VHH binders against SET domain-containing protein 9 (SETD9). Designs and how they scored, part 7

Target 1, 299 residues: SET domain-containing protein 9 (SETD9), of Homo sapiens (Human) (q8ne22)
Amino acid sequence: MPGRLLRGLWQRWRRYKYRFVPWIALNLSHNPRTLRYVPEESKDKVISDEDVLGTLLKVFQALFLNDFNKQSEILSMLPESVKSKYQDLLAVEHQGVKLLENRHQQQSTFKPEEILYKTLGFSVAQATSSLISAGKGVFVTKGLVPKGAVVSMYPGTVYQKYEPIFFQSIGNPFIFRCLDGVLIDGNDKGISKVVYRSCNGRDRLGPLKMSDSTWLTSEIHNPLAVGQYVNNCSNDRAANVCYQEFDVPAVFPIELKQYLPNIAYSYDKQSPLRCVVLVALRDINQGEELFSNYYTIVS

## First folded at step 18 (VHH; from m4 with D50E)

Design p6
Fold by ESMFold2, look of step 18:
Structure p6 (fold): chain B 299 residues (1-299), chain A 120 residues (1-120)
Amino acid sequence: as target 1 above (299 residues)
Amino acid sequence: EVQLLESGGGEVQPGGSLRLSCAASGFDFSRYYINWYRQAPGKQREWVSEIYSGGSTNYAESVKGRFTISRDNAKNTLYLQMSSLRAEDTAVYYCAKQIYDSTGWPFQHWGQGTLVTVKP
């Protein structure tokens, strides 16, 4: 768009930003696909919220322990009771994580995807999709994903119903619409990236990061945070994951918030932080690409 | 108050089978994944298996194909069917539920354990 037209659109946007959420959804391929699939009103959850929380905390704790020697600033902010629990935990092996007790020897930190494998029994990663023209996809790279496992998280800035979503909604295939109208902008480029980084910086408390920004980079610290690249199912590819919405509880370990790949657009304490996980609909074998049963693009 | 009570341990010969049970109370059993862990003499406690609220399962590599975890939500009971037992399976077996402290920090609530001894 020309500069004068952008100026005019910006003025009109500014005037309406708190009254309406101007959202433009496009079918980028000019090819209609299955829109939002939820079999029953109260059946959008395949596993309990308690299982989602338990799984995320297990993974986040393992990621934190893997990086323990590099968490010094965060550790200095924690109560002694919490620090001592991590010290006790390092003295006792946990599922999927093994840290060397003697740190005087030169050691390398395990890669996040290996920690995921050691913790959940599988790894996932972004790679070129098996669908021609689909771009990127997400694959099970190692192990077996059991039915009902949390396999990925949908990253991005979270907009409450009727909050403004600029301009970043124009031509944006990474907008996920929750059942209650909450939107998650999972685009890792352009204005969407800038907005996420701004909100992340706004909410940071000294060394304590209140969300994960590494999903925007080539070195992802939370290996689950690749869900925006999971392609929709099609005639040739049956779905093997579904989306499940999850509100982060008010009481959550502050040092583990650095792994949550979502952040609220507004610093409004009236709503819990919405996250979206991807849950396996069946056992998924090593080498399979993930396909969701849920379109997030509204035409 | 979360309570977990394991039973069914005992002495078995190599290649034998044994079925462990864990009676759960003090929480809505049907909403939570539950684990089995074990601790061999002189070793650290290690994870064995888990079962999600929806019934799907996961296993440590050392027990895949030999152990089967299951649950009966109507009876609030977790099971571990062990077969093809080996001397290295000798351990105290624990069921465990993840719980949280006032900061949200996750840790395991353990039962008292049940001893499985595989004699040569």
Scores: ipSAE 0.484, ipTM 0.795, lowest interface PAE 2.4, mean pLDDT 80
Fold by OpenDDE, look of step 18:
Structure p6 (fold): chain B 299 residues (1-299), chain A 120 residues (1-120)
Amino acid sequence: as target 1 above (299 residues)
Amino acid sequence: EVQLLESGGGEVQPGGSLRLSCAASGFDFSRYYINWYRQAPGKQREWVSEIYSGGSTNYAESVKGRFTISRDNAKNTLYLQMSSLRAEDTAVYYCAKQIYDSTGWPFQHWGQGTLVTVKP
């Protein structure tokens, strides 16, 4: 009996060590590739906030249009001007398809991954990591990820530096720390899941979802919301993506917030919602696993 | 005010090459991704290519491997190198910058376009 428990603990540790900050810190000297050096805070971003926003809106809009028939309740809450804009987009899309396929193809709803591929030229998905005992990883499933592209989002509950996260952080390998001390709990299990759902429910405005909770399920609506499963790089496996912080602007379409995989722990925050995206450091080919630099050193 | 001015269009034979330019002004060019679109006669405007501030590029399947988008931030200029041109590439080519209205709705700011004609 004790041997099985120890083996289980050891297996858990093997999985956890790659995400355990103290262990990573202690082994930094042995794994220099795990460090990203940024000379200036301003240079920490691989792409501009404008590009991040543009990418997210592009993807989210495409997702929304793909599931337009399911958005009737949300549409009912939107101004007529916004509804009209979506109708115009649909009309253009239908005309384009008609011209190309001469086939009355019923607006076939595509899978979110297919929408991602159509929109960005690549898709990503979770699969078993190529790292032994690492569990899940994220792979490019289709297409080529170009350097500088947003390739994923880190989902989870967002905590300000002063907010308590003690219980959620115990044994939680999915805590992400931003440069300014903001924390994101990307755990899809246990208390973390409960907290996220609770906050998600709290912030809901009738039919309007203010965040995506589907990343907690097997039916993911935002295919980018898998960033918590991106494994850290090693000496043997160089990072091909990096984390980049992004604050959601106040001017964000309310109907598209349903795809944001982040929610603030506290409701009345004067601060914008923090998101973290993963950005490609190089071209990434189909079939490659994503690996990130966990530690950024700002010099 | 955002301004985009396309140039470099003209007539070219099938299999030929052409380089388009888009001069940008009125915004920090280096911080924005920029797109190329084209509109053939009697057809809808279609997306051709995009380049992000970080250098990321995407292409429509119809032009992939033949067209190359690039940018010179120092010159505030976007380029589209076109090779192996085909008759179906005949169109007015537009550079476009995505902007947002007060509701966060994304839309494109367009240049005047430059005509590319591929004919024997």
Scores: ipSAE 0.472, ipTM 0.784, lowest interface PAE 1.5, mean pLDDT 87

## First folded at step 19 (VHH; from p6 with N35S N58R)

Design g4
Fold by ESMFold2, look of step 19:
Structure g4 (fold): chain B 299 residues (1-299), chain A 120 residues (1-120)
Amino acid sequence: as target 1 above (299 residues)
Amino acid sequence: EVQLLESGGGEVQPGGSLRLSCAASGFDFSRYYISWYRQAPGKQREWVSEIYSGGSTRYAESVKGRFTISRDNAKNTLYLQMSSLRAEDTAVYYCAKQIYDSTGWPFQHWGQGTLVTVKP
């Protein structure tokens, strides 16, 4: 195998963060937000907020049930009506098994990607992009993604308009700019990682985590939380997903918040938590890489 | 108050077709995905199909290619066109809408069901 090819790929991978559209967010973080560029299609929603919420709760509930053996401390904090509903769901899945009485003996769990497939009919994962200069990408690994499906979530710390994002923004291609000026820092390294973990620890309520920090690790619990690695479309790579902004409702199952891969930078209770999902613009076949319409040249 | 009323069930020969309807009221039908489930005698209720607010569809493997889900937002009606019916399709068919309790916990609101019987 040619060593020059591998060296060239590594050098292009190392430089990729200086060529991607997220770099535009640096100008917005340190200057007045007078320059706006958002593809016209990305301004509209493909599916309702109600569909986004329903989909996320379906996935998060399935992830919780899959890890039920390890949720006993959390369950002790929940209303009995909620506990009994989880027990009923588990009884359907494990016919004749009294899970709660024998939970320590029944410890089989599926990988999160398998839970995603069982729940939505498809799975996604990060892998080396088909674009050499992009480094990582996100692929449909199993099943077919129907048009309008929630495929992924953009993880990261959420900054309200004009909140300070100084050092996190330097050389950071993972800054996502929402239409209203809210920023999401999806970088899983460096100071961005430290800030996210600090906010996660700040908001924890005993055993209850108010956000997912596992997207920062090699063992992710929410398999949707790979959206920061979805590359932008180009002339040779048509977009097949778009970003949709979603505000988490004030009434949300507290035990499922552990799967939200976003956390507010400020402890500000006036604004709902902003999440961003990626939604399929068409049917996406197994093996396809995801490309977003975040930046498109309009001729 | 969410209301779902299924209709269109009946007896059919193997290989035949039926169209099920689900009349919906009490919510903004156009904003929600709606699902079909079925329950055969002595078995647990299983997911069949669903249609997103944007019109895209998803199907269980056992019915893909034979069933078509659709919606008419003007009539607040969900449809399931069933073709190439088999004996194992015999079940009570339910439409379902996800709803939430006061804690935000998601569960299904079921219709009354409509019986489909595929005669051997």
Scores: ipSAE 0.535, ipTM 0.825, lowest interface PAE 2.2, mean pLDDT 81
Fold by OpenDDE, look of step 22:
Structure g4 (fold): chain B 299 residues (1-299), chain A 120 residues (1-120)
Amino acid sequence: as target 1 above (299 residues)
Amino acid sequence: EVQLLESGGGEVQPGGSLRLSCAASGFDFSRYYISWYRQAPGKQREWVSEIYSGGSTRYAESVKGRFTISRDNAKNTLYLQMSSLRAEDTAVYYCAKQIYDSTGWPFQHWGQGTLVTVKP
């Protein structure tokens, strides 16, 4: 009789793909209602990779254009054809604004959250969680998040299955585990912060930043890079977002990599950079807190 | 090859309704967001609406509450339901898919367009 129970538990454990490391799971109440079931065929994707890419490029390009005056060094390294394309986009934006606002050309730089709102129709930000003792949470600050929208990115250092993460993992609640075993350390403190910065420095090509390190600071350049603070759902608070893995394609514009909040631990030019985005499972209203399922079962 | 074919345009009275269609081929329609644009005579082309693979939708402020974008993945067709049409909505309407060049630069592939004329 005890053998069947153990086998059942073991089978259940095999089916449990924890989005977070096991030691974090021990602290979470095993409420079946907090589990997300995903068919194996879907590979836990709610939206297509192409759609994810399109969304990220749209947001990142908008951010780049907003900060265009600060991008002179980066622009100097880009082909003339690419520079010309950005100039064309700026010209169109200025013409549209002049037609609408007879007012003076003060190229007012908008806050990244405002750019997000203008681009996607909503904004998100960190705030104190509505959950007692949860600390930080992520909220929709403006607009309506439609179902299927990318609402956030999980920042951090990306580790392959075979790469050591022992020291970084000690007491670290911000280690995300992908379905294939890739790990992302989204901790913005301590050793994790040092490692991320080190890798960021390593991969830098002169003025070209190959990742966003600003998520480690109070001045965030990519407003999506707050996914590590999305709290787990509860019996009272259903999940309204889910995690989805995304591999950055090789054709990703080099000037926009500065907004990617992920960096590989090992310098491997041959492996695509893994990112994790959060996707809305339903429409989410202004003022709502984002909640995800920390545990996904692939069935 | 990516192909987009718009249809459903015509003449309508102010306050009337019209439904546009865009038939897509040459790619996995279900995996891509698709957009509607319009160009009025003597004006620049402007973004109208977009729908993502996950069902997320966005609208220009000028059409919000009046237009509804939808898609049928089984038919590889994009729709734009237009209601409460105004004279200012008179334009050639284009279906567009974002594509990328070799550098990753995004640009739009356009259909031939369909003319919508709102007049008394």
Scores: ipSAE 0.564, ipTM 0.829, lowest interface PAE 1.3, mean pLDDT 87
Fold by OpenDDE, look of step 21:
Structure g4 (fold): chain B 299 residues (1-299), chain A 120 residues (1-120)
Amino acid sequence: as target 1 above (299 residues)
Amino acid sequence: EVQLLESGGGEVQPGGSLRLSCAASGFDFSRYYISWYRQAPGKQREWVSEIYSGGSTRYAESVKGRFTISRDNAKNTLYLQMSSLRAEDTAVYYCAKQIYDSTGWPFQHWGQGTLVTVKP
């Protein structure tokens, strides 16, 4: 008799494609709305990889332009053709601003959240969750999030299936499991933070940062890199976002990698960097908290 | 190859209406967000509206409440219904898809544009 129950649990466990802490799985029976059912693996993607990439590149480019004066070292390493493209973009922006604001050339750097709003029409930020004892949550701070929009990224160290994550996983509620078994440690504290920083340092190419480490600090450069704080949906609060996996293509602007909030645990040049984005399942209004389904069952 | 072909432009009186179309080809139209831009004479090109693959829409403040973006995925066509047109709406209107080049540089792929002239 106990063997059938265990087999059933094991089978159910195998069907969970997106996972956080294992203890949550034990409580799933009590909250059926926390489960997302996907009939086919191929249908798990709400939006195309190309749209994900396009959105990320749009946001990252805008961030880069906003901080252009701080990017002198990076710019010095870029081909002239790329530099020229950025200069052209800046020229257009300055002309637009001059037409609108007789204001003095103070290259006013905007906050990353403001850049996000200007770029996508909405902004998101961390705040105290509306759920009691949940700690932090993620809110739409300004604008309307349209259905199908990338609303956040899940930051963290990326581990392959065969890579050891034992120590990092102990008591860590920020372990995200991808469909294929890849794990992302989104913890911004303790050993997880140390590991991420170490890897970030390892992969740095002189002035070129190959990943964003600012999500580990109070001064976040990538405003999307807050996805680890998106809380699970409840019976009372339906999910308004879902997780979607994304592999960073080999063709990615090197100067924009500094905004990628993920890094591979092992230095494997052959494997694409795995990212996880959160995608809006519906229009989300200003002031709403983001809620996801922590568990996706692929049937 | 991505192709975008705008049509429906013309002359209209202030307060009038016009519907623009953009025929898309060379990609799975249903999977991508598409945008409208416009460029007035002597001005920079500005974003007007976008529609996501899921049908959600976004508008520039200058056209909000007056313009409606829509799509027909079966026809691979993007539309812009313009109402309450103003002189300031005079511009060449472009349909745009975001793409990236071989270096990963993001840019908008444009059609040839269609001219909208609002005059008494």
Scores: ipSAE 0.401, ipTM 0.759, lowest interface PAE 1.7, mean pLDDT 86
Fold by ESMFold2, look of step 21:
Structure g4 (fold): chain B 299 residues (1-299), chain A 120 residues (1-120)
Amino acid sequence: as target 1 above (299 residues)
Amino acid sequence: EVQLLESGGGEVQPGGSLRLSCAASGFDFSRYYISWYRQAPGKQREWVSEIYSGGSTRYAESVKGRFTISRDNAKNTLYLQMSSLRAEDTAVYYCAKQIYDSTGWPFQHWGQGTLVTVKP
């Protein structure tokens, strides 16, 4: 029945309307004159790359300290000067409480969402979207998000321009296209999940993880890594976040790489790892759903 | 070579106002968030406020509504307008910039500080 197929396709189109347009599907059209909206990087940025880096390191350091007693194998691989700095940070927080005494207290550690709240003054989480056909969305669950705050990260395997992507890019609503053609596959299911985990295992150095794989599970360690579920804005829902692309500096604390929810598909380490953050365009109140302003129509 | 130089501290009566300044040099001021911290005698330094490169601000709960952080990127200067001052605000006030060591580990570069004394 052609009517049944058409209604099914309209329902799938509505889901795509509130998510990223798949790169492959967008680029299969030819010769239609369509509106192209390609924001210039500096023109649309709300905060600098330096502010993004500073914010991510602040959050990642807090997550590491929250889980400190479970990090002993990683700590054994770090210079004593770095270990001493973490011990000093713990001493300040606990008013002189010794690290050995803190080891027992760390068994009752805060959830990552609470660490996010304590660090940035707000927390976010995924939940059923307020939009009927959109499925999941991302909400501010506690606190107030100030304009210009990093509120989320877009997870996934990073493909450089011209690198092949499986096979799963066709019909995959979680493909994010960077301005320079870099792709991020944020799908947490199927072959996308397998590819990410394979790359994560490939890059692991003993106890040191070079990326976060927990965004693929029900118990995430980096609470920012929910950006693939942020829906696009529409006429009925104005955007309150934007995407900002960010290249991770080559010099980055090794023990904190475990919280980066991105990993390069290629084994080539000469290109910087691309991450994408979501940045608040205005103050966002507790209970509000996040909606992004990134919408690209290409011909 | 990062340099931060605070000024504008002094004595003030309860309920009074002061405006602190922090002159910055040795880095691209416009690209970094900058923070104010304070340290009362015998206490650890505590965070007061910060302002992002785009102008958005955060405040500690104890100063919210009374202090206003601002920046002038053309003058490479950070400001803290303090009003409704209380005895508990007596402290040395520092501006701070997050910097990174050779491993990328984040820590604070401090100015020399400026003393604010709220008279009893």
Scores: ipSAE 0.549, ipTM 0.819, lowest interface PAE 2.0, mean pLDDT 81

## First folded at step 21 (VHH; from g4 with S56N)

Design j3
Fold by ESMFold2, look of step 21:
Structure j3 (fold): chain B 299 residues (1-299), chain A 120 residues (1-120)
Amino acid sequence: as target 1 above (299 residues)
Amino acid sequence: EVQLLESGGGEVQPGGSLRLSCAASGFDFSRYYISWYRQAPGKQREWVSEIYSGGNTRYAESVKGRFTISRDNAKNTLYLQMSSLRAEDTAVYYCAKQIYDSTGWPFQHWGQGTLVTVKP
């Protein structure tokens, strides 16, 4: 076969390695690195699943309250005990301007990235990567990220082990493989986008959204949902985040599910929804780009 | 179920130091972030600091550089080292743990508090 076919294959593999997809194989063929072994029954976690949950709920609640005046259909379906808790949260501002129940235009609507900053003390966003060949990357745009903070979420359709992923895997640099074989397709274009939207429509319960589809658009509602654009570390760029897997508990505020950027391919409800967060390995300064570390495939 | 008991409050001169403790029980302390709040007379309760299971910390701007939060998982105890105390730091200090109702909605479980008074 002609050298151009092999060169084309090489170009695809080089782009692939910046998206976490079998990084170790490509690194061994180009820039050999030591293999880190992680036993299948052990997971190396920087923070507890309980702290991940607590952080996500804090952010999602703040996002919901910021958009409260546009949540009326969802609120009408919630128990009165839940609605009263949100009203108490809004009423805590004793010295603030009194808001009318049916008119909230005096309330300034902050952009989601501002809510993230007010809630966690930092904000992140995608922009052109500092790596020439990588295209997009994710940067700390405001504040300081402390070691151990949840900085981002990896969005996409979640496939259990042995579920079909055809055709979606062809030329797709956004496939994330969990330690147990669960896959997350974080591609926001093509067949991957269509599949996610189909699953999202399948799971909708009237006005209640069971996942966030806005990460597929130009105006995202969950500012954490940019993790598919975090590039892998390289010889010139040390890692500053790691991936940490997280299963969403069965008891989760239904009105906040609209901010989960993941949805199960199969509607069997036998397994919890898998999410993946990115967690800071060190303090990360304003203006820095995020780069992920390696995880090994356990055999 | 969840129990939080603060101690170590007292009277101190401006510029002085105190160390607050919070004894925790009824949950797996090592897996949860824990926070300090305070409430001055006539004011709303305000967030002061928190420490996560991974050891990372956050501080309110008003206390950065003066207060240090820490935890001892073997003793199920949260600490707040307070230095360079000011009159504005006078408050009842509470430790708090995020808990969830039957729908998963997050709210705070409070201790009874410990009084810190900074006298001129």
Scores: ipSAE 0.562, ipTM 0.826, lowest interface PAE 1.8, mean pLDDT 79
Fold by OpenDDE, look of step 22:
Structure j3 (fold): chain B 299 residues (1-299), chain A 120 residues (1-120)
Amino acid sequence: as target 1 above (299 residues)
Amino acid sequence: EVQLLESGGGEVQPGGSLRLSCAASGFDFSRYYISWYRQAPGKQREWVSEIYSGGNTRYAESVKGRFTISRDNAKNTLYLQMSSLRAEDTAVYYCAKQIYDSTGWPFQHWGQGTLVTVKP
């Protein structure tokens, strides 16, 4: 009799794909309503990789254009054909603004959140969670998040299954586990921060940054890079977003890599960079806090 | 090869309604967001609306509340339901799919367009 129960528990355990390391699960484990069920065929994707890529490129390009005056060193390294394309985009934007606003050409740089709002129709930001003792949370600050929209990115150092993450994992609640066992350390403090910065420095090509390290600071350049602060859902607060894995394709604009909040622990040119985005499960109103399912069951 | 074919354009009176269609082929339609653009005479082409694979929709402020974008993945067809049409809506309407060049630069693949004329 005890063997059947153990087998049942083991089978259940095998079906559990924990998005976070087990020590977090031990503290959160007993509410079945907090579990997300995903069909095996869907591979836990709510939207296509193509749409994820399209969304990220749209946002990153907008950020780049907004900060164009600060990108002179990067631009100097780009082919003339690419530079020309950016100039064309700027020209169109200026013409559109002149038609709407008779007034002063002040190339006013917008805040990253404002760029996000202009690009996607909503903005998100970190604030104190509505949950008692949860610390930080992520909120829709402006606009309406539509169902299926990319609403955030989970930043951090990406570890392959075979790479050691022992020291970084000790007491670290920000270790995200992908379905295939890839780990992302989204901790912005301590050893995790040091490791990320080290990797970021390693991969830098002169003025070209191959990842965004600003998520480690108070001045975030990529407003999406706050996904590590999205709290787990509860019985009283259903999940309104889910995690989705995304591999950055090899063909990605090099000048836009500076906005990618993820970096590989090991420099492996052959492996695509893993990112995790958060996708809206429903329409989310302005002022709402984002909640995800920390635990996904693939059935 | 990616192909987009717009249809449904015509003449309508102010306040009228029209439904545009865009037939897509040459790619997995269900996996990509698709957009509507329009170009009025003597004006630049402007973005109108887009719909993502997950159902996410966006609209330009000028058409918000009047236009509805939708898709039928089984038919590989994009739609734009237009209501409360105004003279300012007169334009050639294009459906567009984003594609990427060898450097990863995004650009739009366009259909031939369909003309919408709003006049008394």
Scores: ipSAE 0.606, ipTM 0.846, lowest interface PAE 1.1, mean pLDDT 87

